# Designs tried in a protein design chat: VH-VL binders against Stromal cell-derived factor 2-like protein (SDF2). Part 30

Target 1, 181 residues: Stromal cell-derived factor 2-like protein (SDF2), of Arabidopsis thaliana (Mouse-ear cress) (q93ze8)
Amino acid sequence: VEITYGSAIKLMHEKTKFRLHSHDVPYGSGSGQQSVTGFPGVVDSNSYWIVKPVPGTTEKQGDAVKSGATIRLQHMKTRKWLHSHLHASPISGNLEVSCFGDDTNSDTGDHWKLIIEGSGKTWKQDQRVRLQHIDTSGYLHSHDKKYQRIAGGQQEVCGIREKKADNIWLAAEGVYLPLNE
Below, E stands for the ipSAE of ESMFold2; O stands for the ipSAE of ESMFold2 at other seeds; V2 stands for 0.75 times the mean of E and O plus 0.25 times the DockQ between their complexes.

## First folded at step 17 (VH-VL; framework fv_acimtamig)

Design u5 (from q4 with light chain S93T; at its last look DockQ between E and O 0.87; V2 from the best seeds 0.00; counts 0 for: pae E 2.002 > 2)
Fold by ESMFold2, look of step 17:
Structure u5 (fold): chain C 181 residues (1-181), chain A 120 residues (1-120), chain B 106 residues (1-106)
Amino acid sequence: as target 1 above (181 residues)
Amino acid sequence: QVQLVQSGAEVKKPGESLKVSCKASGYTFTDYYMHWVRQAPGQGLEWMGIINPDSGYTSYAQKFQGRVTMTRDTSTSTVYMELSSLRSEDTAVYYCARDSRNVGWYEDYWGQGTLVTVSS
Amino acid sequence: SYVLTQPSSVSVAPGQTATISCGGHNIGSKSVHWYQQRPGQSPVLVIYYDSDRPSGIPERFSGSNSGNTATLTISGTQAMDEADYYCQVWDYTYDVFGGGTKLTVL
């Protein structure tokens, strides 16, 4: 199944099976922006992300997402954008990944390059991908380091500039909008 | 071998701008962030900001926000730091310094420094 | 903004152990890095992540970090170790340096 602009998807961390998650709980330190974590369960309304183009481009709802495209990911429930910047992440001291902005406020910190592993030309469900942040060059990354106090049992999501097995994600569950004919 | 080679010493007047270059060699230029740090005579180290040479994205110390601009040229593996509206307090040695291979938030290699003297 | 505090000077005899402190609120939760600056030279990294040595740094350099104090230790101090020493952390989006400690070997 093709991932199209407008689809609402869960992003599963390949190695740990945790889904990319956020909710209205800010980081206690650093930026103070809305936290982004890995969530252990499959049933979670806070792990849906809407695939959006960068503003001012010609891509429209239902278009396929090409390898190498720059995209935004909007957290469905809070409407904030998946974001990164030059703050240290809370556990590992890597690049902080957060949610920021709203439906009308987005900046370049919300821009991610889609990198399809292998020979795929467009993004499909269960395909191994990386998301490289444009401003920081960090790959969306997660690992088995868990929060204890703020987001107990959830694992850290951060950015790392080096390609690692731990920055591979799959589009898993979701509402996939039909591909434009 | 990692090298950071900076432009030569300069003498400036108050109100002018300075622009220091830092040419990197011996590694993949766009894989590492670059810091700028200055040191006034007889004083300690003062961080000015950081640039991602891959994207050109920058973050500056609050003290220099609005006066400092950091840029890069990937074709020559060179970063630049420009400081405007100079005053005598800006007299310092200016260093470029590379961040670690991953993002480690420390300066693993330093340039030789560029002395900038601001006097009327 | 985060502040790192170092003593202005430390004196040791050759062969003795030098200890240079770096104080900060809850610094034990941060990664502390140390730089040596000889007179007229650029800083050189001597310790990173509290206790790790870069290649080429002698084993007599060591570091620790706990509570509100990080420490650089130089065992068997030599005349060539006479320099200024700076501690440093990254605080969110900012490098923070200590004020520096002048080590004198007499």
Scores: ipSAE 0.620, ipTM 0.869, lowest interface PAE 2.0, mean pLDDT 92
Fold by ESMFold2 at other seeds, look of step 17:
Structure u5 (fold): chain C 181 residues (1-181), chain A 120 residues (1-120), chain B 106 residues (1-106)
Amino acid sequence: as target 1 above (181 residues)
Amino acid sequence: QVQLVQSGAEVKKPGESLKVSCKASGYTFTDYYMHWVRQAPGQGLEWMGIINPDSGYTSYAQKFQGRVTMTRDTSTSTVYMELSSLRSEDTAVYYCARDSRNVGWYEDYWGQGTLVTVSS
Amino acid sequence: SYVLTQPSSVSVAPGQTATISCGGHNIGSKSVHWYQQRPGQSPVLVIYYDSDRPSGIPERFSGSNSGNTATLTISGTQAMDEADYYCQVWDYTYDVFGGGTKLTVL
C-alpha cells in the first residue's frame, strides 16, 4: 500500500514494535512541549499521524511521497506537528522530539526528510524508512528506555545524528488514501 | 586526527565587523555541530552559539542575538563566525569547538583560538 | 539564566588530591563536563557526562555529580595539572560555563 499525502498512519519502530505516540501531556523538562513517546499497543487513538507536505510545494492530497521528500507529520488528535529542536531529550540527553504548533502555526522545526532504505522511489507500507529532521539532522529514534513518570511505561523517542537500527520505522495501521490517477 | 585550524589574529576598529574562519579536518565535517566560544583577557569562557554544518541551522546566545552570524562552506569544511558593530569589550580570543558526533552538548575538540583586538 | 559557581582558586601540594567544586541548583539532574586550560592554550576536555574520561586523560582525573554539587577530583596532583578548570552544562538551548578555578600546585 502506497503512503500518500493526507494518509493517517501509525509509525512502528521496527526493533521494538512500539508505535509513535503523543498526547496532551508536556515534558517535565527540556522544552516543556507536548511529549512524544513509543506506545506498545496496536489499539491506540493517539498514534495516528497525518502525512502533510511542506507549505508552498505542489504536492496534493493523494499524491505519492517520493524518496527524499521533505514532509510534516501532524498528530491527528491534537493537531500538533512532530517537531525537534536543540533541547536535550529527557532520558538519554539526545535531541528532544516533541509536538508543537497547530493547524495554522508550523515552522522548519516540523520538517523531516523521508529516507527509504533500499531501491524504492515512493513510500510504501512495507518499506523500511528513516525520518531525518532538517534543522538538526537527527534521525527519529527510539529504544528500550522507559519513562517512569510522564507516560509511565512508554519508551523514549528522540533524535540522534547517526544511522542505527533503532531509527528504522515502518508504516503500519492507518487510513491510506488511494493514489490519485 | 581531528584538527580545527582558525584564521590569524586581527586588529579592528570600533564599528567594524570581524569574521573568523575555522577549517575542520580529520573527520566528516557535516556529522558534528560546531560551537563558538570567546574569552576576554583575564576572563572566563563565554558561549556565543552553535551551527549545524549539515543544514546551516544556527542558535545564538541571547547576548549576541542580532550581532552574530554563523555560516559554513561544506566544500571547504569551514565554519565562519561574523560579529558586527564591534566595540572594545569585544576584544577576546575566539574559539571554534566541535560537539560530539551525536549530540553530547560538550566540546570535545577546540581550535587554536583567534585573538581579535578592538581598539580606536 | 542558569548559573554555575566555582571557587576562584584551589592550592594543593604535589602528590595530594585536589577537589574542584561546581555548584548549581539541582545540578545532579544535569550532565556536567569539565575542561582544563593551561596558560596561553585552548581548553581541553578532561571529563564528560559527570565522570567519563576522554581517551588520553589520565585516570587520576575523576568526576562526580549529585544534589547541588559536581566535583572534579585530581588525585596524585602533578605540576603539569596547574591550570584553570571550567565546569559546563547544556541548559535549555544554551551552553553554561562556570567562572573557572585556578589550580596551583606548590
Scores: ipSAE 0.760, ipTM 0.906, lowest interface PAE 1.2, mean pLDDT 93
ESMFold2 (binder alone), look of step 17: mean pLDDT 94; pTM 0.956

Design u6 (from q4 with light chain H25N; at its last look DockQ between E and O 0.92; V2 from the best seeds 0.74)
Fold by ESMFold2, look of step 17:
Structure u6 (fold): chain C 181 residues (1-181), chain A 120 residues (1-120), chain B 106 residues (1-106)
Amino acid sequence: as target 1 above (181 residues)
Amino acid sequence: QVQLVQSGAEVKKPGESLKVSCKASGYTFTDYYMHWVRQAPGQGLEWMGIINPDSGYTSYAQKFQGRVTMTRDTSTSTVYMELSSLRSEDTAVYYCARDSRNVGWYEDYWGQGTLVTVSS
Amino acid sequence: SYVLTQPSSVSVAPGQTATISCGGNNIGSKSVHWYQQRPGQSPVLVIYYDSDRPSGIPERFSGSNSGNTATLTISGTQAMDEADYYCQVWDYSYDVFGGGTKLTVL
């Protein structure tokens, strides 16, 4: 099925099967912004992300998300935006990925370019994609490096500037809004 | 081979602005962040900020917030650093330095430096 | 912000081992990088990530990092090693350099 603006989806890291996750726990030794991790379980209310367009565009709810589009991902429970910036990530020292802002506060640090692997023109469920951060040029990335204390068993999510197998994600479970045209 | 070639030495008066260029070659310009670091005579290295040449996104050391502007021109593979409201304490050699490709947060190649002297 | 402390100078005889310290609170949890700056020249990376050597840097340069101290070690020190040495970390969003250590070979 098509991923449309307004859909609430889980993003699964292809290699490890962990889902992109966040909750109201700030990074202790980073930016102090809300932490973003990979979660091992399939059933998790904190793994839903709402696909949103960048403000000032004509895209609306139900529109397909085209290859190369710049999008935002809003964490459903906390309303904060998937975010990155020039800060070291906690475990690997890559680019920190966090949640920041709220329903009325969003900036360019929340902007991600959707890159569809292969020849697909629009984003579909279970399709291999990358998310490249606009400001830092880092790809949303994860690896089998786990937090031991602050989020035990959850996996580091970060940004890196190189394409690697570990920055492939799939839209997995979710509420997929019907394509409007 | 990686090269970072900076603009020539400058003499400035207090209150003026300086603008140093750094032309990159031998690698893909937009794949690497660029740092600016200065060194006052007889002193150590002082970080000024970083730019992503791909997007133009910047982050500055707090000391220079409001005085420094870093820009780039991707068509010429050149980064620029402008420092305004100069004082004698700004006399230094100014370096551009490339960050590692995999976001290493260290400077793997350095420009030759640009001496800027601020005197009345 | 985060502070790195280096001795102002270190002297060694040719052929001996030089050690240059870089002190910082819990620096062992950070990645430490080292630069050599010969008189009148730009800095050159000699160690990154505590102990890794860039291509072209002699094996006699090594590094370690634990607790509150990172160390650059130069074995078999040569006259050409006479330079200023700086340690550096990235502290969240800022580059931090040590004050520098002048290595004298005599």
Scores: ipSAE 0.723, ipTM 0.899, lowest interface PAE 1.4, mean pLDDT 93
Fold by ESMFold2 at other seeds, look of step 17:
Structure u6 (fold): chain C 181 residues (1-181), chain A 120 residues (1-120), chain B 106 residues (1-106)
Amino acid sequence: as target 1 above (181 residues)
Amino acid sequence: QVQLVQSGAEVKKPGESLKVSCKASGYTFTDYYMHWVRQAPGQGLEWMGIINPDSGYTSYAQKFQGRVTMTRDTSTSTVYMELSSLRSEDTAVYYCARDSRNVGWYEDYWGQGTLVTVSS
Amino acid sequence: SYVLTQPSSVSVAPGQTATISCGGNNIGSKSVHWYQQRPGQSPVLVIYYDSDRPSGIPERFSGSNSGNTATLTISGTQAMDEADYYCQVWDYSYDVFGGGTKLTVL
């Protein structure tokens, strides 16, 4: 199944099987922006992300997402954008990954380059991918470092500038919009 | 071998701008952030900001916001720091300094420094 | 706005242990890095992440960090260790340096 712009998907961290998650709870000591974590359960309405193009491009809903494309990921329930910046992450001191903005406010901190592992030309379900943040060059990353209180068994999501096994993600469950002709 | 080679000393007048270059070699230029730090004569180190040479993305210390611009040229592996509306208190040695690849938030290699004197 | 406080100077006899403090509110929750700067030279990293040594830094350099104080320790201090020493942290989005400590070996 092709991942198209407009699809609402869960992103699963390959090594831990945790899904990228957010909700309206800000980082306590960090930037104060909405927290982003890895969530252990599969049944979670806060793990859906809508695939969106960068404003001003010709890509439209239903188009396939090509390898190397710059995209945005909108958190379905809160409408905020997956975001990163030059700010230390809460547990590991890497790059903070947060949710920021809204339907009418988005900036370059919301832009991620899709990197398909292997020779794939377009993004497909269950394909191994990386998401590299444009501004910071950090890869979306997670690991077995868990929050104890605010996230209850959820793991830290951050950015790291090196390619590692822990920055591989899969498009897992979702509502996949049909591919345009 | 990591090297950061900066442009030569400059003498400026108040109200002018300075632009210091820092050429990197011995590593992959776009894999590491670059800091700029200055040191007034007989004083300590003062952080000015950071640039990601890969994207050109920057973050500046509040004191310099609106006066400082950091840029890079990936074809020459060079970062630049420009400081406008110079004052005599901007007299300092200006350093570029590399951050670690793992986002360490410390300066592992430093340039030789560029003395900029601002006098009337 | 985070502030790191260092003593202006520390004197030590050759062969003795020098300690240089770096004070900061809750600095024990931060990663502290240390730089050596000899007169007329660029700073050189000597300790990172509180206690780690870069390649080429002698084992007599060590560091610790707890509570409100981080410490650089130089055992068996030598004349070549005379320099200014700066502590540094990254405070969320900003690099912060201490004021510097001049180490004199006499």
Scores: ipSAE 0.717, ipTM 0.896, lowest interface PAE 1.4, mean pLDDT 93
ESMFold2 (binder alone), look of step 17: mean pLDDT 94; pTM 0.959
ESMFold2, look of step 18: ipSAE 0.720; ipTM 0.894
ESMFold2 (binder alone), look of step 18: mean pLDDT 94; pTM 0.957
ESMFold2 at other seeds, look of step 18: ipSAE 0.658; ipTM 0.879
ESMFold2, look of step 21: ipSAE 0.672; ipTM 0.884
ESMFold2 (binder alone), look of step 21: mean pLDDT 95; pTM 0.959
ESMFold2 at other seeds, look of step 21: ipSAE 0.677; ipTM 0.889

## First folded at step 18 (VH-VL; framework fv_acimtamig)

Design v1 (from u6 with light chain Y94F; at its last read DockQ between E and O 0.96; V2 from the best seeds 0.77)
Fold by ESMFold2 at other seeds, look of step 21:
Structure v1 (fold): chain C 181 residues (1-181), chain A 120 residues (1-120), chain B 106 residues (1-106)
Amino acid sequence: as target 1 above (181 residues)
Amino acid sequence: QVQLVQSGAEVKKPGESLKVSCKASGYTFTDYYMHWVRQAPGQGLEWMGIINPDSGYTSYAQKFQGRVTMTRDTSTSTVYMELSSLRSEDTAVYYCARDSRNVGWYEDYWGQGTLVTVSS
Amino acid sequence: SYVLTQPSSVSVAPGQTATISCGGNNIGSKSVHWYQQRPGQSPVLVIYYDSDRPSGIPERFSGSNSGNTATLTISGTQAMDEADYYCQVWDYSFDVFGGGTKLTVL
């Protein structure tokens, strides 16, 4: 199944099987921006992310997402954008990944390059991908490091500048909008 | 061998701008963030900001926001720092300094420094 | 704004152990880095992540960090260790340096 702009998807961390998650709980010891974590459960309304193009491009709802495209990911419940910046992540001291902005406020810190592993030309469900943040060059990353206070049992999500096995993600469950012709 | 070679000393007048270059060699230029740090005569180290040479993305210390601009030229492996609206308090040695590969938030190699004197 | 406090100077006899403190509120929760600056020269990293030593830095340089104090320790001090020493942390999104400590070997 093709991932199209407008689709609402869950992103599963390949190695740990945790889904990319956010909710209206700010980082307590960081930027104060909305926290982004790995969530252990499959059934979770806070793990849906809407695939959006960068403003000013010709891509529209229902278009396939090409390998190498720059995209935004909007958290469905809170309407904030998956974001990163030059701020230390809470557990590992890597690059902080957060949610920021709203439906009308987005900046370059919301821009991620889609990198499809292997030979795929367009993004499909269950395909191994990386998301590289444009501003910081960090890859979306997670690992077996868990929060103690906030969201106990949820994993840290951060940015890492090196390619690692722990920056592979799969589009898993979701509402996939039909492909345009 | 990692080297950071900065442009030569400058004498400026108040109200002018300075622009210091920092040429990197001995490593992959776009793999490491670059810091700028200054040191006024007889004073300590003062952080000015950081640039990602890969994207050109910058973050500045609040004190310099609006006066400082950091840029890079990937074809020459060079980072630039421009400070506008100079005052006598901007007299300092200006350093470029490289962050670690895995974003360690410290400065592992330093340039030789560039003395900028702002005098009336 | 986060503040790191260092003594302005420390004196030590040759061969003795020098201890340079870096005070900060809850600094034990941060990673502390240390730089040596000899007169007229650029800073050089001597300790990172509280206690790790870069390649080429003598074993007589060590560091620790707990509570509200980080410490740079130089054992068997030599005349060449006479320099200014700065502690540094990354405070969320900003680099912060201590005021510096002049080490004098007498």
Scores: ipSAE 0.714, ipTM 0.891, lowest interface PAE 1.4, mean pLDDT 93
Fold by ESMFold2, look of step 18:
Structure v1 (fold): chain C 181 residues (1-181), chain A 120 residues (1-120), chain B 106 residues (1-106)
Amino acid sequence: as target 1 above (181 residues)
Amino acid sequence: QVQLVQSGAEVKKPGESLKVSCKASGYTFTDYYMHWVRQAPGQGLEWMGIINPDSGYTSYAQKFQGRVTMTRDTSTSTVYMELSSLRSEDTAVYYCARDSRNVGWYEDYWGQGTLVTVSS
Amino acid sequence: SYVLTQPSSVSVAPGQTATISCGGNNIGSKSVHWYQQRPGQSPVLVIYYDSDRPSGIPERFSGSNSGNTATLTISGTQAMDEADYYCQVWDYSFDVFGGGTKLTVL
């Protein structure tokens, strides 16, 4: 099953099986932007992300997402964009990954390059992918570093500049819009 | 062997702009962030900003926002720092310094420094 | 804007232990890095992440960080250790240096 623009998907971290998660809990001092974490449960309404093209491009709802495309990921419930910038992440001091903006407010910090592992030409469900942030060059990453107080039991999600096994993600559960034709 | 080689000393007048180059060698240029740090005579180190040479994305210290511009040329493995509207207080040695590959937020290698003198 | 405070100078006899402090509000929650700058030279990293040494830095250099104080310790201090020493943190989005400490070996 193809991942198309407009699809609402969960992104599962391959190694830990945690899903990319966010809700209206800001990081502490520093950025103050909405936190992004790995959530341990499969049933979670805050783990849906809508695949969107960058503004001003020709891609439309229902188009396939090609390997190497630059995309945005909108958090379905809060309408904020998956975001990164040159800010230290809370636990490991890597690149902070957050949610930022709204339906009408998006910037280049919301832009991610889709990298399909292997020979795939377009993004499909359960395919191994990486998401590389355009501004910082960091790969969306997670690891066995958990929050203790705020969002207890949830994993840190951050950016790192090296390809590692811990920055492989799969499109898991979701509402997959049919391919245009 | 990692090397950061900076452009030569400059003498400037107040109101002019300076532009210092920093040529990197001995590593993959686009894999590491680059900092700029200055040091006024007899004073300590003052951070100016950071650039990602891969994308050209920058972040500047608040003191220098509006006056500083950092750029790069990936074909020559060179970063540049431009400071406009110079004042006598901008007299300093200007350093480029490489961040760690794992984004450690520290400067593991430094250029030789570029003395810029701003005088009437 | 976060502030790091260092003493202006520290004197130590050769072979003795030098201790250079770096004060900051809740600095123990931050990663502290240390640089040596010999006269007329560029800074050189000597400690990162509070206590780690880069390759080529002698084991007599060590660091610690807790509460409101980080410390660079040089055991068996030698004349070649005479330099200015700077502590540094990355405070979320900004690089911050201490004012520097001149170490004199008498």
Scores: ipSAE 0.730, ipTM 0.899, lowest interface PAE 1.4, mean pLDDT 93
ESMFold2 (binder alone), look of step 18: mean pLDDT 94; pTM 0.958
ESMFold2 at other seeds, look of step 18: ipSAE 0.700; ipTM 0.894
ESMFold2, look of step 21: ipSAE 0.723; ipTM 0.898
ESMFold2 (binder alone), look of step 21: mean pLDDT 95; pTM 0.959
ESMFold2, fold request of step 22: ipSAE 0.667, 0.707, 0.725; ipTM 0.868, 0.891, 0.896
ESMFold2 (binder alone), fold request of step 22: mean pLDDT 94, 94, 94; pTM 0.957, 0.957, 0.955
ESMFold2 at other seeds, fold request of step 22: ipSAE 0.691, 0.683, 0.685; ipTM 0.886, 0.879, 0.886
ESMFold2, last read: ipSAE 0.703, 0.703, 0.642; ipTM 0.889, 0.891, 0.875
ESMFold2 (binder alone), last read: mean pLDDT 94, 94, 94; pTM 0.955, 0.954, 0.957
ESMFold2 at other seeds, last read: ipSAE 0.696, 0.682, 0.674; ipTM 0.889, 0.885, 0.884

Design v2 (from u6 with light chain Y94W; at its last look DockQ between E and O 0.89; V2 from the best seeds 0.73)
Fold by ESMFold2 at other seeds, look of step 18:
Structure v2 (fold): chain C 181 residues (1-181), chain A 120 residues (1-120), chain B 106 residues (1-106)
Amino acid sequence: as target 1 above (181 residues)
Amino acid sequence: QVQLVQSGAEVKKPGESLKVSCKASGYTFTDYYMHWVRQAPGQGLEWMGIINPDSGYTSYAQKFQGRVTMTRDTSTSTVYMELSSLRSEDTAVYYCARDSRNVGWYEDYWGQGTLVTVSS
Amino acid sequence: SYVLTQPSSVSVAPGQTATISCGGNNIGSKSVHWYQQRPGQSPVLVIYYDSDRPSGIPERFSGSNSGNTATLTISGTQAMDEADYYCQVWDYSWDVFGGGTKLTVL
């Protein structure tokens, strides 16, 4: 199944099987922006992310997402964008990953390069991918360090600059919009 | 052999701008963040900001917001720091300093420093 | 914003052990880095992540960090160790340096 712009998907961390998650709880230490975590369960309404193009490009709803494309990921429930910046993450001191903005406010901190592992030309459900943040060059990353207070049992999600096994993600459950053409 | 070679000393008047260059060699320029730190005569170290040479993305210390601009040229492996609206308090040695490969938030190699004197 | 406090000076006899403190609220939860600056020279990293030595730094340099105090320790202090020493942390989005400590070897 092809991942198209407009699809609402869950992103599963390959190694731990946790899904990328957010909700309206800010980081208590750090930026104060909306927290982003790895969630252990598959049934979670806060793990849906809408695949969106960068503003001012020609990509439209239903178009395939090409390898190497710069995209945005909008948290479906809160409408904020998956975001990163030069700020230490709360547990590991890596790059903080947060949700920021809204439907009308987005900046370059919301831009991620899709990197498909292997030979695929377009993003499909069965592919191993990385998301590299444009501003910081950090790869979306997670590990088995868990929050105690704000989100007990959920993993830290952060950015690191090196390719590692722990920055591989899969498009898992979702509503996949039909491919144009 | 990591080297950070900075531009030469400058004398400036109040209200002018300074621009210091920092040429990197001996490593992959775009793999490491670059810090700028200054030191007024007889004083301690003062952090000014950080740049990602890969993207050109920057973050500045609050004190310098609106006055500092950091840029880079990947074809020459060079980082630039520009400070505008100079005052006598901006007299300092200005250093570039490299961050670690995997975001260590410390300065592992330093340039030789550039003395900038702001005088009437 | 976060503040690091260092003594302005420390004196030690040659061959003795010097200790330089770096105080901060809950600094034990942070990673502390140390720089040596000899007169007229650029700073040089001597300790990172509280206690790790870069290649080429003598084993007589060591570091520790717990509670509200990080410490740089120089055993068998030599005349060439006479310098200013700065502690540093990254506090969320900003580098923070201590005020510096002048080590004098008498």
Scores: ipSAE 0.654, ipTM 0.878, lowest interface PAE 1.7, mean pLDDT 92
Fold by ESMFold2, look of step 18:
Structure v2 (fold): chain C 181 residues (1-181), chain A 120 residues (1-120), chain B 106 residues (1-106)
Amino acid sequence: as target 1 above (181 residues)
Amino acid sequence: QVQLVQSGAEVKKPGESLKVSCKASGYTFTDYYMHWVRQAPGQGLEWMGIINPDSGYTSYAQKFQGRVTMTRDTSTSTVYMELSSLRSEDTAVYYCARDSRNVGWYEDYWGQGTLVTVSS
Amino acid sequence: SYVLTQPSSVSVAPGQTATISCGGNNIGSKSVHWYQQRPGQSPVLVIYYDSDRPSGIPERFSGSNSGNTATLTISGTQAMDEADYYCQVWDYSWDVFGGGTKLTVL
């Protein structure tokens, strides 16, 4: 199944099986922006992310997402954008990944390059991918380092500049909008 | 070998601008952030900002916001730091310094420094 | 803004152990890095992440960090260790240096 612009998907961290998660709980350090974590459960309404193009591009809802495309990921429930910047992440001191903005406010800190592992040309369900942040060049990353208070039992999500096994993600559960031709 | 080679010393007057270059070699230029740090005569180290040479994205110390601009040219593996509206207290040695590849937030290699003297 | 406090100077006899402190509010929750700067030279990284040594830095350089104080320790201090030493942290979005400590080997 093809991932299209407009699809609402869960992103599963391949190694730990935790899903990318957010809700209206700000980081207690760093930027103070809305926290982004890895969530251990499969059933979680706060793990849906809507795939969006960058404004001013020709990509339309229902179009396939090509390898190398620059995209945005909108948190479905809070409407904020998956975001990164030059701030230390709370546990590991890597690049902080947060949610920022709203439906009408987005900046370049919300832009991610989709990198498909292997020879695939378009993004498909269960395909191994990386998301590289445009501004920081950090890969979306997670690991078995857990929060205690803000999001107890949830894993840190951060950015790092080196390709590693821990920055592989899969589009798992979701509502996949029908592919245009 | 990793080298950061900076442009030569400069003498400036108040109100002018300076632009220091830092040419990197011996590593993949776009894989590492670059810091700029200055040191006034007889004083300590003062951080000015950081640039991602891959994207050109920058973050500046609050003190220099609005006066400093950091740029890069990936074709020449060179980072530039421009400081405008110079004052005598801007007299310093200006260093470029490389961050670690995994974003350690520390400076693992330093340029030789560029002395800039601002005098009326 | 976050402040790192260092003594202005430390004196040590050759062969003795030198300690250089770096004070900061809750610095034990941060990663502390240390630089050596000899007169007229660029800084050189000697400790990162509180206690790790870069390749080529002698084992007599060590570091610790807990509570409100990080410490650079130089055992068996040699004349070549005479330099200024700076501690540094990344405080969320800012690089912060201590004021520097001049180590004198007498």
Scores: ipSAE 0.712, ipTM 0.894, lowest interface PAE 1.5, mean pLDDT 93
ESMFold2 (binder alone), look of step 18: mean pLDDT 94; pTM 0.957

